VH-VL binders against Uncharacterized protein AF_1119. Designs and how they scored, part 15

Target 1, 118 residues: Uncharacterized protein AF_1119, of Archaeoglobus fulgidus (o29146)
Amino acid sequence: VYFSMKGNIDVIEDAISVSPASFSIDIAKGAHYVKEVKVKNSGGEAEIYFEDIVEGPDKSAIDVSFHTESGESISSSNKLRLPAGTADSPSETVIHVHIDVDDDAPTGSYAIYIHAKQ
Short names: E, the ipSAE of ESMFold2; O, the ipSAE of OpenDDE; V2, 0.75 times the mean of E and O plus 0.25 times the DockQ between their complexes.

## First folded at step 15 (VH-VL; framework fv_indenebart)

Design s5 (from r1 with heavy chain Y101W, light chain W104Y; at its last look DockQ between E and O 0.85; V2 from the best seeds 0.00; counts 0 for: pae E 2.2 > 2)
Fold by ESMFold2, look of step 15:
Structure s5 (fold): chain C 118 residues (1-118), chain A 123 residues (1-123), chain B 115 residues (1-115)
Amino acid sequence: as target 1 above (118 residues)
Amino acid sequence: EVQLLESGGGLVQPGGSLRLSCAASGFTFNSYAMSWVRQAPGKGLEWVSSIRDSGGKTYYADSVKGRFTISRDNSKNTLYLQMNSLRAEDTAVYYCAKVGWKYSGSRWGMDVWGQGTTVTVSS
Amino acid sequence: QAVLTQPASLSASPGASASLTCTLRSGINVGDYRIYWYQQKPGSPPQYLLRYKSDSDKQQGSGVPSRFSGSKDASANAGILLISGLQSEDEADYYCMIWHSSAYVFGGGTKLTVL
């Protein structure tokens, strides 16, 4: 079976933006997805982490986590450092979003939203 | 080689507390979810708790919710199980286990097990 | 009703095959699940044998001989562990496991006797 994914981009209020900031998946039960996400910073140096919101038939069937490109987990206790940038030349940091789908996940459409936090 | 070494088991009275530790080596500990599984004397396997690679999500069997707390210290490659309000039915060998997929949540099966540590709750 | 049901005991002769079943309760479908299998000998921790979802989605545990294999019987709603060429060292307890409703669930275990 083939994989398809839809996504949306939200503009972050401060100098920090995430692309994509949201996406939806056509579910494959028991699958593990990795999504590359770019974080741009047009302001001073910052430390951030991420939270997810899952919408769908059973949000508990989806597990989302955030990792650096090298694989280190990003959390409120292990934040991602963003280098300073400017509006014309924002710094860019790549992260990986890991998505695990339960074997018993109900059929339906799921959407995943990513929120950057400081 | 992956190695898991449990410690902290012992004899406690009902209502007491005990903290189990699991020292991990031979793999990148902070990239894998971890689990505790127990086995009462003469009984089958019962999953107790699991924790994500980052420590950001935890899962508990209904039988231990509110009494047991799973945690990890990724800087020390150590998994913990804090057991409070112990009951006779918590008597078991407690195994530390590694989840088999790197960067995955707790749901991808346990591929390496420790030797276990024995907890006896009796008055 | 238990999520996973295994027969308590099974006997088979050396050199023969044993087929160990792990039946899922009604309302959930074996086709959706990865079925994990573990072997446990007295006084020892469980050892991971293999997992099976389909022929294209399976894994043999490290050092586990190919005479151990997984399959499914869809009509019985069951996972199957097949052990061919039985040896005396295969005498052990065997557990199946799945991830279901945000929890690991073990079957009750099957004691395999080789006589």
Scores: ipSAE 0.463, ipTM 0.817, lowest interface PAE 2.2, mean pLDDT 87
Fold by OpenDDE, look of step 15:
Structure s5 (fold): chain C 118 residues (1-118), chain A 123 residues (1-123), chain B 115 residues (1-115)
Amino acid sequence: as target 1 above (118 residues)
Amino acid sequence: EVQLLESGGGLVQPGGSLRLSCAASGFTFNSYAMSWVRQAPGKGLEWVSSIRDSGGKTYYADSVKGRFTISRDNSKNTLYLQMNSLRAEDTAVYYCAKVGWKYSGSRWGMDVWGQGTTVTVSS
Amino acid sequence: QAVLTQPASLSASPGASASLTCTLRSGINVGDYRIYWYQQKPGSPPQYLLRYKSDSDKQQGSGVPSRFSGSKDASANAGILLISGLQSEDEADYYCMIWHSSAYVFGGGTKLTVL
């Protein structure tokens, strides 16, 4: 059984942007998905982490995590370091959004709201 | 080779506290969720708690909620279980276990277990 | 009532096949779940045997003989661990497990005796 998930990444810093800022995927029960996201920084060096809010038939059925391209987990205790950049030459850092779906996740539409925080 | 070594078990009175540790080696610790599972004498396996690789998300069995706290120090490749307000029914061998999928949540099950450490709660 | 139910014991002869069942509670479909199987011998920690969700989604534990296999019986709403060519060293307790309602849930375990 397949159902849909929409991801939205909200960045609080003006100098920081993400690509894509939103995505949509079809998900299946018991599946694992990885979404590559690029974080651009047009300002000074920064450290950020991500928080997620899941909405849908059962928010507990979805687990979202964030990792660097090298596989290191990103959290409030292990923040992502963004190199300094400029408007003309922003730094670019790749992260992976990992999404786990429970085996018994109710069918429906899910949304994940991801917030970048310092 | 993946190795998990539990420690910290012992005898404690009801209402007491104990802190278990699990030293991990042979794999990228900070990339795997970890779990504690216990087994009372002559009984089956009971999941106790799990924690994500980042440490940011934790899960607990109803029987231990509010009393036990799972945590990890990824810099030390160590998993912890702080057990407070211990009860007789908490008596068990406590195993730490590695979740099977890298970068995945606790829901992906366990593939490697430690030898366990014994916790005895008795007056 | 229990999410996973396993027979308390099962006996089989060497060389025979043993089928261990893990029955899911009514209302939850075995077809949805990835079922993990563990073997535990006396005085030892559990050992991961395999996981099975479907024929296209299954995994054998490292070093686990191919005579251990997982399947499902939809009609019985049960996961199945099949041990073919039963050997004396297969005598152990076997536990099934799933992730359900934000928790790992184990079956009560089956003690397999090799006669």
Scores: ipSAE 0.794, ipTM 0.926, lowest interface PAE 0.6, mean pLDDT 94
ESMFold2 (binder alone), look of step 15: mean pLDDT 93; pTM 0.948

Design s6 (from r1 with heavy chain T28K, light chain K58N; at its last look DockQ between E and O 0.82; V2 from the best seeds 0.70)
Fold by ESMFold2, look of step 15:
Structure s6 (fold): chain C 118 residues (1-118), chain A 123 residues (1-123), chain B 115 residues (1-115)
Amino acid sequence: as target 1 above (118 residues)
Amino acid sequence: EVQLLESGGGLVQPGGSLRLSCAASGFKFNSYAMSWVRQAPGKGLEWVSSIRDSGGKTYYADSVKGRFTISRDNSKNTLYLQMNSLRAEDTAVYYCAKVGYKYSGSRWGMDVWGQGTTVTVSS
Amino acid sequence: QAVLTQPASLSASPGASASLTCTLRSGINVGDYRIYWYQQKPGSPPQYLLRYKSDSDNQQGSGVPSRFSGSKDASANAGILLISGLQSEDEADYYCMIWHSSAWVFGGGTKLTVL
């Protein structure tokens, strides 16, 4: 399979941006990928979490999770605090996105989209 | 020293319910997926259920889907298995197990196991 | 046609080697899978020995002697646990395990007798 990349940015009221907001992966059966992602906030203090959407031949073959740089899981019950920032000096927070591919993942093109929420 | 201590096993009639607990210590519980594995008397190992480190994703063996519910309380370092509509075939030692790959999903294997708690489903 | 098949028993002499097989059913390829191996002695929980996908992707369990090693036999579609320099304490049940179709699947286990 060939690697492809599709990018979307999902922000809260245009003040929060995620880079990159989506990933396409080569299908490497059983692989574990870690992507460093920056979250910028040019508005007031916020608490957010993330959701993923997977497209591909078998959506269930891909597991995505979100962690702080220190390794703490980010979820709706343990949100990431984003400090306030400004347009010229946005706050930046680094997260890690963990992607696991099943050993029996079917060959094909997969795209992973991440959305910041709340 | 990683420790996993199961409790809540016992004798239950068919159709009954039990809740198993697994108290975890000696590692960062919030960073690891967890599993339940069972072993019927004189038989091999059978995976029952797994749960992601955040609790956000769960997986079940076909034999227990709709009857068993895995959950975790990361503030108490405790894993749970709610077992409903119990059958004689559920009689087994139930092991709590830690996934051995930090910050990853439950599709990495287990590296530390508890001592087990016995569930007997009979009259 | 179980997903994983292990021989029910195997005997070997002290000091010899034992080669324990974990055969995947037709239609799935051992080359794709990370194979996990567990040891279980009577009255005890299973213990993790090692995992093996390839020479560049494997891990020995904590405190597990190097005389335990993993490999694969592609022509037999099988994972292999090799135990060299057998000792009486190696007498145990041995299980393989893979992640398949969104489930953990164990083999039926092999009882290793050292005599």
Scores: ipSAE 0.548, ipTM 0.843, lowest interface PAE 1.7, mean pLDDT 88
Fold by OpenDDE, look of step 15:
Structure s6 (fold): chain C 118 residues (1-118), chain A 123 residues (1-123), chain B 115 residues (1-115)
Amino acid sequence: as target 1 above (118 residues)
Amino acid sequence: EVQLLESGGGLVQPGGSLRLSCAASGFKFNSYAMSWVRQAPGKGLEWVSSIRDSGGKTYYADSVKGRFTISRDNSKNTLYLQMNSLRAEDTAVYYCAKVGYKYSGSRWGMDVWGQGTTVTVSS
Amino acid sequence: QAVLTQPASLSASPGASASLTCTLRSGINVGDYRIYWYQQKPGSPPQYLLRYKSDSDNQQGSGVPSRFSGSKDASANAGILLISGLQSEDEADYYCMIWHSSAWVFGGGTKLTVL
């Protein structure tokens, strides 16, 4: 059984942007997905982490986590360091959004709202 | 080789507290969710709690909610279980276990277990 | 009532095949779940054997003999652990496990005796 999940990443600071800012994937029960996201910083050095809000038939059926490309988990206690950049030359940091779907996740549409925080 | 070593078990009176530790080695600790599973004498396995690699998300069995707290120090490659308000029925061997999938949540099963540490709650 | 039900005991002769069942409660479909199997010998911690969701989604634990295999019986709504070519060292307790309702749930375990 397949169903859809949409992710949206909101960035708080104007100097920071993400690509893609939104995505849509078809997901299956019991599956694990990884979405690559690029974080660009056109300002000074910054440290950020991400929080997620899941909406759908059963938000507990979805687990979202964030990791650096090297595998470090990103959290409030282990923030992602973004190098300084400029508008002409923004720094780019790759992160991986990991999505786990429960085996018995109800069929439907799910939405993940991801917020970057300092 | 992946190794998990539990410690902190012992004898405690009902209502008492105990803190278990699990020292992990042989794998990138901060990339794996971890779990505690217990086994009462002569009984089956009972899941107690799980925690994500980042430590930000935790899960608990109903039987221990509000009394037990799972945590981790990734800088020390150590998993913890703070047990408060202990009851006789909490008597068990407590195992720490590593989830099977890297970067995955607690909903992926355990693939490596420690030898366990014994907790006895008795008057 | 229990999410997972396992027979308390099972006996089989050496060289025979043993089929251990893990029956899911009515209302939850075994086809949806990845079932984990663990072996536990006296005085030892559980050992991961394998996980099985489907033929295309299964994994054997490291060092686990190929004579251990997972499957499902949809008609019985059960996961199956098949041990072929049963050996004396296979005598142990076997537990199934699933993730259900934001919790790990173990079966009651089956004591396998090799006659």
Scores: ipSAE 0.779, ipTM 0.922, lowest interface PAE 0.6, mean pLDDT 94
ESMFold2 (binder alone), look of step 15: mean pLDDT 93; pTM 0.951

## First folded at step 16 (VH-VL; framework fv_indenebart)

Design u1 (from r1 with heavy chain S50Y; at its last look DockQ between E and O 0.53; V2 from the best seeds 0.00; counts 0 for: pae E 2.03 > 2)
Fold by OpenDDE, look of step 16:
Structure u1 (fold): chain C 118 residues (1-118), chain A 123 residues (1-123), chain B 115 residues (1-115)
Amino acid sequence: as target 1 above (118 residues)
Amino acid sequence: EVQLLESGGGLVQPGGSLRLSCAASGFTFNSYAMSWVRQAPGKGLEWVSYIRDSGGKTYYADSVKGRFTISRDNSKNTLYLQMNSLRAEDTAVYYCAKVGYKYSGSRWGMDVWGQGTTVTVSS
Amino acid sequence: QAVLTQPASLSASPGASASLTCTLRSGINVGDYRIYWYQQKPGSPPQYLLRYKSDSDKQQGSGVPSRFSGSKDASANAGILLISGLQSEDEADYYCMIWHSSAWVFGGGTKLTVL
């Protein structure tokens, strides 16, 4: 569980995990990055979306979005359906995290934290 | 063919509310960020609001912050702009526009625009 | 004080070249930004023309003639839209745009008259 100055990011279930849950990026101005993230579910079928927290010189210069492998967006109004799984055999769903960097973003190292919500 | 069709414009009194819609077709709507841009009569273009493809990130011009809300229903391929506390200076043609590339935000501008819908705020 | 400043109007003859400027406010470096250009004719919505950040980072809008090109003048801290072989149909308003401080920002627009 990650906490920010703006509040807490809720973890929906102990049965759901995101891996990796964070990235560290030395950004290039105006760049675009894609990170693959795996979502494991060891519980019942669930619908989730993601929230991100950005840390760095200017967090507003980083824009993060979430998509399925097929390109469908994931949001609170368009949640990702996770198949049921068990502790011994968790379901695994791959998502793509797209990261846009503003043209005038301050250089430096940025950290992006991702949490699943229901 | 990519198409954007705005609707919901009309005449409204100051302090009133209006909701604009933009029906999108011809592209994978849920993969593209969208914007509202307005143009007052005889004036230049003014960006109003921006929403990412995922719908989780929204941006607003200072002139409309706290009054306007951008949203989208990806299941209906529709973009919305809820406008509250309308002012005379909000009078304009409102365009919806799609970003030029999927999964991207600030790196790509607006490549396709609708024909616009007219909003008139007057007593 | 405006983030982007464009001259209100510009006139040029058919067949000539027109250079439209988009000057960035002091303190922000034109070299950092992708500058987007739009053309708008009366009674029509804007049409995307091109974007330019550098010679290695530029993109032409679909169906936009090659006589439209983007560049920058670092000394003037300005983006440039060059229209070569000017045609009567090029008479229109032209707007530049950048993403700055979490906002899309348009210039005031330039009315290009072809005389």
Scores: ipSAE 0.697, ipTM 0.877, lowest interface PAE 0.6, mean pLDDT 93
Fold by ESMFold2, look of step 16:
Structure u1 (fold): chain C 118 residues (1-118), chain A 123 residues (1-123), chain B 115 residues (1-115)
Amino acid sequence: as target 1 above (118 residues)
Amino acid sequence: EVQLLESGGGLVQPGGSLRLSCAASGFTFNSYAMSWVRQAPGKGLEWVSYIRDSGGKTYYADSVKGRFTISRDNSKNTLYLQMNSLRAEDTAVYYCAKVGYKYSGSRWGMDVWGQGTTVTVSS
Amino acid sequence: QAVLTQPASLSASPGASASLTCTLRSGINVGDYRIYWYQQKPGSPPQYLLRYKSDSDKQQGSGVPSRFSGSKDASANAGILLISGLQSEDEADYYCMIWHSSAWVFGGGTKLTVL
């Protein structure tokens, strides 16, 4: 038996966008997933971190964390630096989103929303 | 070689406080979640607390919520447990433990343990 | 009722096999859980032995002999630690552990005696 999960990522700044904006995945109980997410910056240099919001039958059953491509944790105390870009040539930075699912997670649909913050 | 060295244990009266430390070496400390586990004399293992690799998320056993605070300093490769309002039931050896999966949250078990530090709460 | 139940003690002869059980309470299913096993000798910290969810989702601890293995007995709702070819140094306390309801939960432990 499996349950499914859908992820959504919202743009926080008009110059900074995160791709994909949403996604759906099927996940298994007790699984660990890593998703690549692109962060585009069409404005000046910025330092950001991320917060997640989980919707579903039991939002506490999903643990989300954010990492650089090299594996360093991104947090309000260790922010991600985004190089400056332009509307025609935005800078791109890849991050990894790690998703841990509890062994006893209830069956159902989950959605993960990712908000970039400064 | 992964090494975890606990310190800060001792004899404390009920209602007192202690701060435990765990010095880590031999691995990339900031890539792993960390845990505290205790063992009362002659008893089994009891999980106490858990902290994610970034330090941004913490979990506590119900028996210690509101009294104990787990924290970490990734620049010093050190894990901490602040223990307040200590009770006789908190008497135990306290072990520092490393989670065995890189970049994991709270859902993976511990693979390396320290030697422990003894906390005794008695009048 | 306890989430995990282990027998308090078990005895077995050198060279034989020991089967240590970790029974989950009614209402939760062993098939869902990754079960961790730890060994503890007197005066020493616990040592990680292995974890088991299924044959495709398992891990042997570093330096742990292959005569230690994990499995499950679905009809008993239990995780199993099998120790084959018992040696005198296998005499120890053994704990199981799972992640349940946002907490790590240990079993009460089994004292294995090798006679």
Scores: ipSAE 0.485, ipTM 0.822, lowest interface PAE 2.0, mean pLDDT 87
ESMFold2 (binder alone), look of step 16: mean pLDDT 93; pTM 0.947

Design u2 (from r1 with heavy chain Y59W, light chain W104Y; at its last look DockQ between E and O 0.68; V2 from the best seeds 0.68)
Fold by OpenDDE, look of step 16:
Structure u2 (fold): chain C 118 residues (1-118), chain A 123 residues (1-123), chain B 115 residues (1-115)
Amino acid sequence: as target 1 above (118 residues)
Amino acid sequence: EVQLLESGGGLVQPGGSLRLSCAASGFTFNSYAMSWVRQAPGKGLEWVSSIRDSGGKTWYADSVKGRFTISRDNSKNTLYLQMNSLRAEDTAVYYCAKVGYKYSGSRWGMDVWGQGTTVTVSS
Amino acid sequence: QAVLTQPASLSASPGASASLTCTLRSGINVGDYRIYWYQQKPGSPPQYLLRYKSDSDKQQGSGVPSRFSGSKDASANAGILLISGLQSEDEADYYCMIWHSSAYVFGGGTKLTVL
């Protein structure tokens, strides 16, 4: 006789979301781009920073950084504080994503993926 | 007025260590990448290391990788260069330099330089 | 084989024009790069002069006279710093620089003598 235990695995959705979480850029060599990104928090107060993944011909030719609207840099050592929110009324914080392109960056389309971490 | 003031230079024996500091003023320090550039006596300029505004990314010349560490304390408006395993060829004036483009990494050039601090590695 | 090559020295008379070259290694196109120029006088730190990528992408350093200008020679694969109306105070070392392969690269520098 065999017994099987079936259980439900609850996937806890992150209370924090980034929008857009990704974007594509047809780069110009030596260019600097700024993208506005919104961070929503449907949970308690949190401190976060961002990690980026670059896909394209040469990811090393792209440098991504994150800043508050006031210009303060956001990093693991200087996290962004997000106000508390609820599912029905999430808090919203705007950040600026700065993108530098090397002068000799290979031409093509690059995709940048942004992930929020606590 | 933008001002950069280096300190910490001195005489050290080969294999020794030294930590340089650069005090910044006159600009929003935490919004600019910073660099160290050195110049050996009678020689040209050689880039050593750079660090982005947040401190989250660093770059090093091959000649110093594994031996030098660049860091910054934005609360103190100070840039640092920890130099370990020093060699005779590390003898130089070390300049602190500000990157010219706000919120950028180290792709943009340096627009302001300090007066430099002298490091001499000799037995 | 150096990424950036500069003549070791150059001499010119007061009032004349001096053209300083920064030749890029074969295989990398000067047209792609923003070239930075620095002036260094004896006993002083380098001073930013200007940057030049193209006529639409250039910048003059603060307080830098307009007689300093940047350009490129595609046929020579070189950046050019032109100093017109040369003055005695222009006697100095001049360095070019680019960002290449995740590093700042300086030329060897040119010593400009005003005769």
Scores: ipSAE 0.815, ipTM 0.909, lowest interface PAE 0.5, mean pLDDT 95
Fold by ESMFold2, look of step 18:
Structure u2 (fold): chain C 118 residues (1-118), chain A 123 residues (1-123), chain B 115 residues (1-115)
Amino acid sequence: as target 1 above (118 residues)
Amino acid sequence: EVQLLESGGGLVQPGGSLRLSCAASGFTFNSYAMSWVRQAPGKGLEWVSSIRDSGGKTWYADSVKGRFTISRDNSKNTLYLQMNSLRAEDTAVYYCAKVGYKYSGSRWGMDVWGQGTTVTVSS
Amino acid sequence: QAVLTQPASLSASPGASASLTCTLRSGINVGDYRIYWYQQKPGSPPQYLLRYKSDSDKQQGSGVPSRFSGSKDASANAGILLISGLQSEDEADYYCMIWHSSAYVFGGGTKLTVL
């Protein structure tokens, strides 16, 4: 038996897009997953951070965090600056989404939703 | 080499407060979760609290919830423990410890420990 | 009742092996957990020895000799620290630990005496 989880990433504004826009991972008890996500900006400079929402049998058994490619934490107190871009030449920024699963996470279906915010 | 040095222990009356510090060096402090673990005289190890690498999430043992506050200043490579409403049962050596997995929360165990600082709660 | 149970003491001769157990209470399964092991000598802080979940998911602490190893006994619901080729400096307290219910939980510790 495996946990099934989904990751979703919302576009904050029409100028900012994320690739992939959604992703799924198989979650095993006690595992640590890292997902690479690209954030494109076709508009002016922006500062963003991310929030997660976990649904499932025990949301406290899942820890999600957001990091730059270099490993720095992204939070509301340490936002990610997105360089300005254009429709023909959007800026691209890579982030890493870290997912930790408790050893005693209950079996069941989990969904992870990731929202970019300004 | 990873180094952790606790300070701020001492003798405190019941109901009093004390703030512990842990100075960290030899590793990228802001990439690792940190923990406080205590040991009463002649007793075993008891986990107290942990804090995520960013400082954005904290965990507490039930015995200290509402009385102790863990925090960190990543610009100073320093971990803190604010202890309020101290009780005789809080008498212990308090160890600062580094969680042994980069870019994660508390759940990966501690791989490096400090020398400890002694807290005595007595009239 | 306790989440983790360790015998209070264990004695063994130099050159022999010691098998230290860390038993999980009924209702939780040792197979799910990474078991962390720590050594503490008198007057000193604990030292990380190793962690063990399975043969493909384990880690030796930095500078820890290979004569220290981890395993599990599923029938006893226990983690095991094996110390082979015992030396006098192995005399110490040994603690197991797991992450359970959003908390680190230590066993009560085993005092190992090397005759």
Scores: ipSAE 0.574, ipTM 0.846, lowest interface PAE 1.6, mean pLDDT 88
ESMFold2, look of step 16: ipSAE 0.518; ipTM 0.838
ESMFold2 (binder alone), look of step 16: mean pLDDT 94; pTM 0.961
ESMFold2, look of step 17: ipSAE 0.538; ipTM 0.859
ESMFold2 (binder alone), look of step 17: mean pLDDT 94; pTM 0.961
OpenDDE, look of step 17: ipSAE 0.810; ipTM 0.907
ESMFold2 (binder alone), look of step 18: mean pLDDT 94; pTM 0.961
OpenDDE, look of step 18: ipSAE 0.782; ipTM 0.921

